# VH-VL binders against Putative bifunctional riboflavin kinase/FMN adenylyltransferase (ribF): the designs that were tried, part 2

Target 1, 179 residues: Putative bifunctional riboflavin kinase/FMN adenylyltransferase (ribF), of Geobacillus thermodenitrificans (a4it50)
Amino acid sequence: MKVHEANQGLTLPGSVVAIGAFDGVHQGHQAVLRQAVERSRQLGVESVAYTIDPPPRCRFQGSRMLTTLQEKLDRFAVLGLNHAVVAHFDERYAARRVDAFIRELTALNPREVIVGQDFRFGRNREGDVALLRRHFPVRIVQTVCCADGQRISSTRIRELIERGEWEQSTVLLGWPLSS

## First folded at step 7 (VH-VL; from k3 with heavy chain E101L)

Design m1
Fold by ESMFold2, look of step 8:
Structure m1 (fold): chain C 179 residues (1-179), chain A 117 residues (1-117), chain B 107 residues (1-107)
Amino acid sequence: as target 1 above (179 residues)
Amino acid sequence: QVQLQQWGAGLLKPSETLSLTCAVYGGSISYYYWSWIRQPPGKGLEWIGYIYHSGSTDYNPSLKSRVTISVDTSKNQFSLKLNSVTAADTAVYYCARDWGLYAFDIWGQGSLVTVSS
Amino acid sequence: DIQMTQSPTSLSASVGDRVTITCRASQGISSWLTWYQQKPEKAPKSLIYAASSLQSGVPSRFSGSGSGTDFTLTISSLQPEDFATYYCQQYDDYPWTFGQGTRLEIK
């Protein structure tokens, strides 16, 4: 897997791009990433994970990251991604116009862009799926729930870990906890 | 096919407010940025500011205290106000479509605004 | 603010000549530079975006090159309709800024 900084640019003749913070690379994230890998193989192009570091909730709310950046990248590699594009998330990145993000994606020549439900981007969250679809084919991956019907999220996993509920946190995460 | 048509008063006295409107034809104002640019006679181009259909704006720091750009998505129009004009504000004013890959790819016809002294 | 400096300020050339105009940015702007052509009493017309990509409907005699801070517009064989003023513009960071212009005149 090749790792790139967003500000250095990556140009591809074609791709499938999955976008998200992917903190912990939990089972919900894995659904998005596996679909990107599978679709890229079907289309004969390379798969890309476009990810933000640190996750916005960690930057703004002080939430603890479920993984280091390197641990996240290692998990991407295990899932079979060809590339990771890492965007440094800070106040400047959060304030960018929506077309800055579209411009970065255009260089990847996406045959498909894969995002989770309620995806937003850019200054004041002005970017939405409708804007993205004006430029690229977009696939939305549904919310992934565990067997009991509860949604899988990084916030819930952090709460379970803080309460010492290790078995349930590992089920939602889908990776062994590092020690 | 997308075309910009602009209008507004062309002769002002010092201290008055410049007001121009730009209408978008053959396309939607939504999902693009829209900019105003000006060109004093015989001189180069100066970016004034932009607006997004959400109402979000940013302005050239040199003009920021005097400039307001507004959008009316129901009329498919956006507008420029520049307060407290002086002779230095005499210029041709252009509206333009503004997008991160292409910069300004579609321009209005231009409006000459003269501030008498 | 990113300052854009064009060279030369003006030049004279004959039909058929190869013409080169340069633009220098005060800091790196990657490839986020556009070239415009402006004829008297007309709005600017986009020629080249992203430093080297030709706008739709622009003749192939126009080309752009460069990245970082130094950029060039080239007209390979000058035509009568190419006598105009040319501007570069950066769109890497706000505020957007233009070069001072290059007047291309007939000899």
Scores: ipSAE 0.597, ipTM 0.814, lowest interface PAE 1.8, mean pLDDT 89
Fold by OpenDDE, look of step 9:
Structure m1 (fold): chain C 179 residues (1-179), chain A 117 residues (1-117), chain B 107 residues (1-107)
Amino acid sequence: as target 1 above (179 residues)
Amino acid sequence: QVQLQQWGAGLLKPSETLSLTCAVYGGSISYYYWSWIRQPPGKGLEWIGYIYHSGSTDYNPSLKSRVTISVDTSKNQFSLKLNSVTAADTAVYYCARDWGLYAFDIWGQGSLVTVSS
Amino acid sequence: DIQMTQSPTSLSASVGDRVTITCRASQGISSWLTWYQQKPEKAPKSLIYAASSLQSGVPSRFSGSGSGTDFTLTISSLQPEDFATYYCQQYDDYPWTFGQGTRLEIK
């Protein structure tokens, strides 16, 4: 897998792009990323994981980060992604207009963009799936739930870890806990 | 096709407030940015600021302290206010559709605003 | 702010001539440059965006090239309706800024 920094001139003739913070690369994230790899193979293009690091919640809310950037990238590689684009999430990035993000994605020539159900982007989270669909074909991956019917989320995993529920957290994560 | 039509007072005295409105026809104000640009007589163009349909704004630092741009999604309109005008604010003011891929692709017809004592 | 400098400030040409206008940015702006045409008492009209992409409805005699700091607008064969003032504009970094303009007059 090739690793790129955001806005560093990566251009592709075509791609399938999965977008997200992907903190922990838990089972819900894996569903999105695996879909990207599968679709890229079907379309004969390369797969891209566009990831924001650190996660916004970690930066602005002080939430515990589940996975280091290197661990995240290693897990992307295991899942078969061809490219990882890493956007450094800071105040400047958070202040970007939604069209700046659209412009950035355009350089990847997305044949398909894959996101989670609640995906938002741009300044004040003003960008949504509806906006993305005006510019790219967008696939929404359905929320992955655990055996008890609850949604798998980074937030839930953090809570489990904080409570010392290691077995449950590792099951939802789908990987060993990060050191 | 999308068209912009603008209106507002064209003659002001110093210290008054400039007020212009731009209406979007043939399309929704949603999912685009909208900017104001001005051009003094016989001179070049100056970007004033933009607004997104959500209300997010940013302004040229040269005018930031005096400028307010607002949007009314129910009317499919956005407006410009410029406080404490002087003769230096005499210009034709344009509204325009603003998008990061192609900048300003649709313009209003322009509004001449003259500031004189 | 990013300063945009056009050259020449004015030029005279005849119908059928090849005309070239240049625009220089004070710093790198990638390809985020737009060319506008403005006729007297009219709003500017977008001709070229992203340095080299022709706006819909614009004649093919117009073309744009360049990246980084140096950009060029070319009219391959000047037509009577092309006499106007032309502006370049960067939209790489706020605030958006324009060149001072190039007045194209009939010889």
Scores: ipSAE 0.853, ipTM 0.923, lowest interface PAE 0.6, mean pLDDT 95
Fold by OpenDDE, look of step 7:
Structure m1 (fold): chain C 179 residues (1-179), chain A 117 residues (1-117), chain B 107 residues (1-107)
Amino acid sequence: as target 1 above (179 residues)
Amino acid sequence: QVQLQQWGAGLLKPSETLSLTCAVYGGSISYYYWSWIRQPPGKGLEWIGYIYHSGSTDYNPSLKSRVTISVDTSKNQFSLKLNSVTAADTAVYYCARDWGLYAFDIWGQGSLVTVSS
Amino acid sequence: DIQMTQSPTSLSASVGDRVTITCRASQGISSWLTWYQQKPEKAPKSLIYAASSLQSGVPSRFSGSGSGTDFTLTISSLQPEDFATYYCQQYDDYPWTFGQGTRLEIK
């Protein structure tokens, strides 16, 4: 897997792009990423994981980061992603207009963009799936739930870890957590 | 085809407030940024600021303290206010559609604003 | 702010001539440069965006090239309607800034 920094001029002739913070690369994230890989293969293009690091919640709310960037990238590689684009999430990135993000994605020539149902981007989270769909074919991945019917989320995993519930957190992650 | 039409007072005295409005026709004001640009007589172009349909704005630092851009999505319009005008604010003011892929691809017809005692 | 410097400030040419206008940015702006044409008492008209992409409806005699800091607008064969003032504009970093303009006059 080739790793790129966001806004560094990456251009592809075609791609399938999965977008998210992907903190923890838990089972819900894996579903998104696996779909990106599968669709890229079907379409004969390369797969891209566009990830934001650190996660916005960690940056602004002080939430515990589930995985390091390197751990995240390692997981991307295991899942078969051809490219990872890493956006360094800071105040400047958070202040970026939605069209700047669209412009960046355009350079990847997305044949399909895959996101979660609650995906937001750009300044003040003004960008949504509806805006993306004006420019790209967008696939929304349904929320992945655990056996008890609850949604798998980074937030929940963090809570489990804070409570010392390692077995449950590992189940939701789908892989062992080093920290 | 999207078109912009603008209007507002063209003659002001020093210290007054410039007020211009730009209406979008043939398309929605949503999902685009909208900017104001001005051009003093015989001079170049200066970007003033932008607004998104959500109300998000940013301004040229050179004018930030005096500029307010607003949007009325119900009327498909956005407006410019520039406070405490001086002779230096005499210019043709343009509204324009603003998008990061194309920059300013659609322009209003321009409004000459003259500040004179 | 990013300063945009055009060259020349003014240019005289004849119909049929090949004309080249340059624009230099004070720092790298990738390909985020637009060229505008402005005729007297008219709003600017976008000609080229993203340094080299021709705007819809613009004649093919117009072309743009360059990246980073140096950019060029070329008119392969000047037509009577092409005499105007041309501006470059960067949209890589706020505030957006324009070149000072190049006035293209009839020789």
Scores: ipSAE 0.817, ipTM 0.911, lowest interface PAE 0.6, mean pLDDT 95
Fold by ESMFold2, look of step 9:
Structure m1 (fold): chain C 179 residues (1-179), chain A 117 residues (1-117), chain B 107 residues (1-107)
Amino acid sequence: as target 1 above (179 residues)
Amino acid sequence: QVQLQQWGAGLLKPSETLSLTCAVYGGSISYYYWSWIRQPPGKGLEWIGYIYHSGSTDYNPSLKSRVTISVDTSKNQFSLKLNSVTAADTAVYYCARDWGLYAFDIWGQGSLVTVSS
Amino acid sequence: DIQMTQSPTSLSASVGDRVTITCRASQGISSWLTWYQQKPEKAPKSLIYAASSLQSGVPSRFSGSGSGTDFTLTISSLQPEDFATYYCQQYDDYPWTFGQGTRLEIK
């Protein structure tokens, strides 16, 4: 897997791009990322995980990260991604115009962009799926739930870890807990 | 075939307010940024500021205290106001479409604004 | 702010000449540079975007090259309609800024 910084640019002749913070790369994230790998193989192009570090929740709300950046990247590699594009998330990145993000994605020549249902980007969260669909084919993945019907999320996994519920957190995460 | 047409008063006295309007034809104002740029006679180009259809703006720091850009999506138009003009504000003013891949790919015809005592 | 410096400020050339204009950014802007042509009493016209991509309808005698801080506009065989002032503009980081211009005069 090749790792790139978002601001250095990566140009591909075609791709499938999954976008997200992917904190912990939990089973919900894995469903998204595996779909990107499968679609890229079907279309004969390379798969890309576009990810943000640190996750916005950690930057704005002080939440504990479930993985280091390197741990997250290692998990992408295990899932079979060809590329990871890492964007440093800070005040300047959060204030960017929506077209800055569209410009970055355009260089990847996405045959398909895969995002979660509440995906937003850019200054004042003015970028949305409607804007993305003006430029790219977009597939939205639905929230993944565990067997009891509860949502798999980084927040719930953090809560389980804080309560010492290691077995449950590992099941939702799908990886050993980070060191 | 998106085209920009602009209009407004061309002669001002010091301390007056410059006011220009730009209309978008052959396309929607939504989902693009729209900028104003000016050029003093015989000199180079200076970016003034932009607006998005949401009303979000940003301005050149050199002008920020005096400039206001607004948008009327129902009329497919955006406007520039520059307060307290002086002779230094004499320039041709342009509106332009503003998008991250192409920069300013579509320009209005220009409006000469002259400020004289 | 990213400062853009063009060279030369002016030049004279004959029809058929190869002409080169340079633009230097005060910091790296990767490939986010556009070239404009402006004729007297007219709005600027986009020629090249993303440093090297030719705008639709622009003759192939125009080309752009460069990345990082140093960029070049080339006219391979100058035509009478090419006398104009040429500007570069960066759009890598806000605010957007222009070079001071290069005036091309036909001898």
Scores: ipSAE 0.508, ipTM 0.785, lowest interface PAE 2.3, mean pLDDT 89

## First folded at step 9 (VH-VL)

Design p1 (from m1 with light chain Q89L)
Fold by OpenDDE, look of step 12:
Structure p1 (fold): chain C 179 residues (1-179), chain A 117 residues (1-117), chain B 107 residues (1-107)
Amino acid sequence: as target 1 above (179 residues)
Amino acid sequence: QVQLQQWGAGLLKPSETLSLTCAVYGGSISYYYWSWIRQPPGKGLEWIGYIYHSGSTDYNPSLKSRVTISVDTSKNQFSLKLNSVTAADTAVYYCARDWGLYAFDIWGQGSLVTVSS
Amino acid sequence: DIQMTQSPTSLSASVGDRVTITCRASQGISSWLTWYQQKPEKAPKSLIYAASSLQSGVPSRFSGSGSGTDFTLTISSLQPEDFATYYCLQYDDYPWTFGQGTRLEIK
């Protein structure tokens, strides 16, 4: 897997792009990423994981980061992604207009964009799937739930870890917790 | 095709408030940014600020303290207000469609605003 | 703010001439530069966006090149309708800023 910094000139003749913070690369994230890899193979293009680091909740809310960037990238590679694009998430990035993100994605020539439910982007989270669909084909991956019917989320995993519930957190992650 | 039509008072006295409106025809104001640009007579162009259909705005620091841009999605219009005008604010004001890949790709016809005592 | 230095301020040329206008940014702006043509008492018209992409409906005699800090607008063979004022615009960082303009006059 090739790792790129956002807005550093990566251009592709075509791609399938999965977008998300992917903190923890838990089972819900894996569903999005796996679908990107699968679709890229079907379409004969390369797969891209577009991710932001650190995760927004960690940057602005002081939440515990579930995985380091390197751990995240290692997981992407295991899942078969061809490229990882890493955006530095700070105040400047958070202040970007939605069209700045759109033109950034344009350079990747997305044949399909894969996102989770309730995906938002850009300044004040003004960008939504409807906006993305005006520019790219977009596929929304259904929320992944655990056996008890609860949604698998980074937030929930953080809470479990904070409570010392390591076994449950590992189940939701779908891989061993490294730290 | 999308067209912009703008209107507003063209003659002001110093300290008054400039008010211009731009209407979007042939398309929705949604999912685009909309900007105001001005050009003093015989001079270059200056970006004033933008608004997104959601109401999100940003202004040129040189004018920020005096500028307010608003949007009315129900009327498919957006407006410019510039407070405390002086002779230096005399210019042709343009509204324009604003998008990150193209910058300003559609323009209004322009409105001459003259500030004179 | 990013300053755009446009040159020359004015130039005279004849129909059929090759014309080149330059715009220099005070810092790197990638390829986010647009060229505009403005005729008297008219709004600017977009010619080139993203440094080198021809706007729809614009004649192929217009072309743009450059990246980083140095950009060029070229008219391969000047036509009578091309006499106007031209502006570059950087839209990489806010506030977006224009060059001072280049007045292209008939010789």
Scores: ipSAE 0.825, ipTM 0.912, lowest interface PAE 0.7, mean pLDDT 95
Fold by ESMFold2, look of step 10:
Structure p1 (fold): chain C 179 residues (1-179), chain A 117 residues (1-117), chain B 107 residues (1-107)
Amino acid sequence: as target 1 above (179 residues)
Amino acid sequence: QVQLQQWGAGLLKPSETLSLTCAVYGGSISYYYWSWIRQPPGKGLEWIGYIYHSGSTDYNPSLKSRVTISVDTSKNQFSLKLNSVTAADTAVYYCARDWGLYAFDIWGQGSLVTVSS
Amino acid sequence: DIQMTQSPTSLSASVGDRVTITCRASQGISSWLTWYQQKPEKAPKSLIYAASSLQSGVPSRFSGSGSGTDFTLTISSLQPEDFATYYCLQYDDYPWTFGQGTRLEIK
């Protein structure tokens, strides 16, 4: 797997791009990333995980990271991604116009862009799926739930870890817990 | 095919408010940024600010205290107000479409605004 | 703010000449530079975007090159309609800024 900074201008003749913070690369994230790998193989192009570091909730809201950046990248590699594009997330990145993100994606020549429900980007969350669809084919992946019907989320996993419920958190995460 | 047409008062006295409107024809105002740029006679170009269809704006710091840009998506129009004008604000004012790949690729015809001394 | 410096500020040339105009950015802007042509009492017209991409309908005698901080606009064989003022614009980072302009006049 090749790792790139977002501002280094990676150019591809075609790709399938999954976008997200992917903190922890939990079972819900894995569904998104596996779909990107599967679709890229079907289309004969390379798969890309476009990710931000640190996750927005960690940067702005003080939430604990479920993984280090290197742990996240290692998990992408295990899942079979060809590339990871890492954007440094800070107040400047969060304040960018929506077309800055569109410019970065355009260089990857995406055959599909894969995002979760309610995906937003750019200053004041003004970028949405409707904007993305003006420029790229977009696939929205459905929320992944536990057997009990509750949504798998980084927030729930953080709460379980804080309470010391390691077995349950590991089940939702799908990886060994970080030390 | 997309065209910008602009209008507003061309002669002002000091301390008045400059007010210009730009209408978008042959395309939607949505999903682009829209900018105002000015050019004093015989001089270069100065970016004033932009607006997105959401109402989100940003302005050149040199003018920020006096500038308001507004959008009316139902009329497919956006506007510029510049308060407390002086002779230094005499310029041709342009509206332009603003997007990250093409920069300012479509311009209005320009409006000369003269502020008497 | 990123400062854009054009050279020369004015230039005299004859029809058929090869003309180059340069623009230098105060910091790296990758390839996010556009060239404009402006004739008297008219709005600027986009010629080149992304440093080297020719805008639709612009004659192939215009070309752009460069990346990072140093950029050039070249007119390979000057035509009578090319006498105008030329501006560069960086659009890599906010705020977007213009060069001061280059007047191209007929000898």
Scores: ipSAE 0.678, ipTM 0.832, lowest interface PAE 1.3, mean pLDDT 90
Fold by OpenDDE, look of step 10:
Structure p1 (fold): chain C 179 residues (1-179), chain A 117 residues (1-117), chain B 107 residues (1-107)
Amino acid sequence: as target 1 above (179 residues)
Amino acid sequence: QVQLQQWGAGLLKPSETLSLTCAVYGGSISYYYWSWIRQPPGKGLEWIGYIYHSGSTDYNPSLKSRVTISVDTSKNQFSLKLNSVTAADTAVYYCARDWGLYAFDIWGQGSLVTVSS
Amino acid sequence: DIQMTQSPTSLSASVGDRVTITCRASQGISSWLTWYQQKPEKAPKSLIYAASSLQSGVPSRFSGSGSGTDFTLTISSLQPEDFATYYCLQYDDYPWTFGQGTRLEIK
């Protein structure tokens, strides 16, 4: 897998792009990323994981980060992604216009963009799936739930870890706990 | 085809407030950014600021303290106010559609604003 | 702020001539450079965006090249309607800034 920094001029003739913070690369994230790999193969293009690091919640709310950037990238590689684009999430990035993000994606010539149900982007989270669909074909991946019917989320995993529920957190992550 | 039509007072005295409006025809104001640009007579172009249909704005630091851009989605219009004008503010003012890939791709016809005592 | 320096400030040419205008940014702006043409008492018209992409409806005699800090607008064979003032614009970082302009006059 090739790793790129956001806005560094990566251009592709075509791609399938999965977008998210992907903190922990838990089972819900894996569903998105695996779909990107599968679709890219079907379309004969390369797959891209566009990720934001650190996660916004960690950067601005002090939430516990589930995985390091390197761990995240390693897991992307295991899932078969051809490219990872890493956006360093800071105040400057958070202040970017929605069209700056659209412009960045355009350079990847996405045949399909894959996001989660609650995907938002740009300054003040002004960008949504509706805006994205004005420019790209967008696929929304359904929320993945665990055996008890609860949604798998980074937030829930953090809570389980804080409570010392290691086995449950590991199950939701789908990976061994790194810390 | 999207077109921009702008209007407002063209003659002001020093310390007055410049007020211009730009209307969007042939398309929605939604999902685009909208900017104001000015050009003093015989000189170059200067970006003033932008607004998104949600109301988000950003201004050129050189004018930030005096500039207010607003949007009225119900009227498909956006406006510029520039306070405390001086002779240095004499210029043709343009509204424009603003998008990150194309920059300014659609322009209004321009409005000459002259500040004179 | 990013400063854009155009050269030359003015030039005279004849119909059929090859014309080149350059724009230099004070810092790297990737490919986020647009070229505009402006005729008297008219709003600027977009010619090239993203440094080298031809705007829809613009004649193929116009072309743009460059990345980073140095950019060029080329008119391969000057036509009578091409005499105007040309501006570059960087839209990589706010505030977006224009070059000072290049006035192209008939020789």
Scores: ipSAE 0.769, ipTM 0.895, lowest interface PAE 0.7, mean pLDDT 95
Fold by ESMFold2, look of step 12:
Structure p1 (fold): chain C 179 residues (1-179), chain A 117 residues (1-117), chain B 107 residues (1-107)
Amino acid sequence: as target 1 above (179 residues)
Amino acid sequence: QVQLQQWGAGLLKPSETLSLTCAVYGGSISYYYWSWIRQPPGKGLEWIGYIYHSGSTDYNPSLKSRVTISVDTSKNQFSLKLNSVTAADTAVYYCARDWGLYAFDIWGQGSLVTVSS
Amino acid sequence: DIQMTQSPTSLSASVGDRVTITCRASQGISSWLTWYQQKPEKAPKSLIYAASSLQSGVPSRFSGSGSGTDFTLTISSLQPEDFATYYCLQYDDYPWTFGQGTRLEIK
């Protein structure tokens, strides 16, 4: 797997791009990433995970990271991604216009963009799936729920860890707990 | 085919407020940024600021304290106000469609605003 | 702010000449540069976007090249209607900034 900084201008002749913070690469994230790998093989193009570091909740709200960046990248490689594009997430990145993100994606020539159900981007979360679909084919992967109907999320996993519910948190995560 | 038409008062006295409106025809104001740019007579172009259909704005730092850009999506229009004008604000003012792939690709016809000395 | 410097400030050329105008950015802007043509009392008209992509309806005698900090607009065979002032604009980062302009005078 090749790793790129977002500002280094990776250009591909075609791709399938999965987008997200992917903190922990939990089973919900894996659904998105596996779709990207599967679709890329079907379309004969390369798969890309576009991710940010640190995750927004960690940067703005002090939430603990479930993985280091390197651990996240290692998990992408295990899942079979061809490329990872990493954007440094800070106040400047969060304030960018929606078209800055559209520019970055355009260079990857996406045959499909794969996102989770509630994906938003750009300043004031003004970018949404409707905007993405004006520019790219977009596939939405449904929110993954555990057996009791609760959403699988980094937030849920952090809450379980804080309560000491190690068995449930490991099941939702799908990997050994970090550190 | 998208077209921009702009209007507003062309002659001001010092300390007055410049006010211009730009209407978008043949397309929606949504999903694009919309900018104002000015050009003093015989001189170069200066970006003033933009607005998104959500109401989000950003302004050139040199003008930020005096400028307000507004949008009215129901009329498919956006507007510029520049407070406390001086002779240095004499320029042709343009509205433009603003998008990160194409820059300013569609321009209004321009409005000359003269501030008397 | 990213400073854009055009060269030359003015240029005189004959019909049929190959004309080049350059623009230099004070820092790397990748390929996010647009060229505009402006005739007296008219709004600027986009010629080239993304450094080298020809805008719809623009004659093929216009071309753009460059990346990073150095960019060139070329008119391969100058026509009488090409008398105008030409501006570059960087749109890599805000505020977007224009070059000071190049006046092309057909002699």
Scores: ipSAE 0.655, ipTM 0.827, lowest interface PAE 1.4, mean pLDDT 90

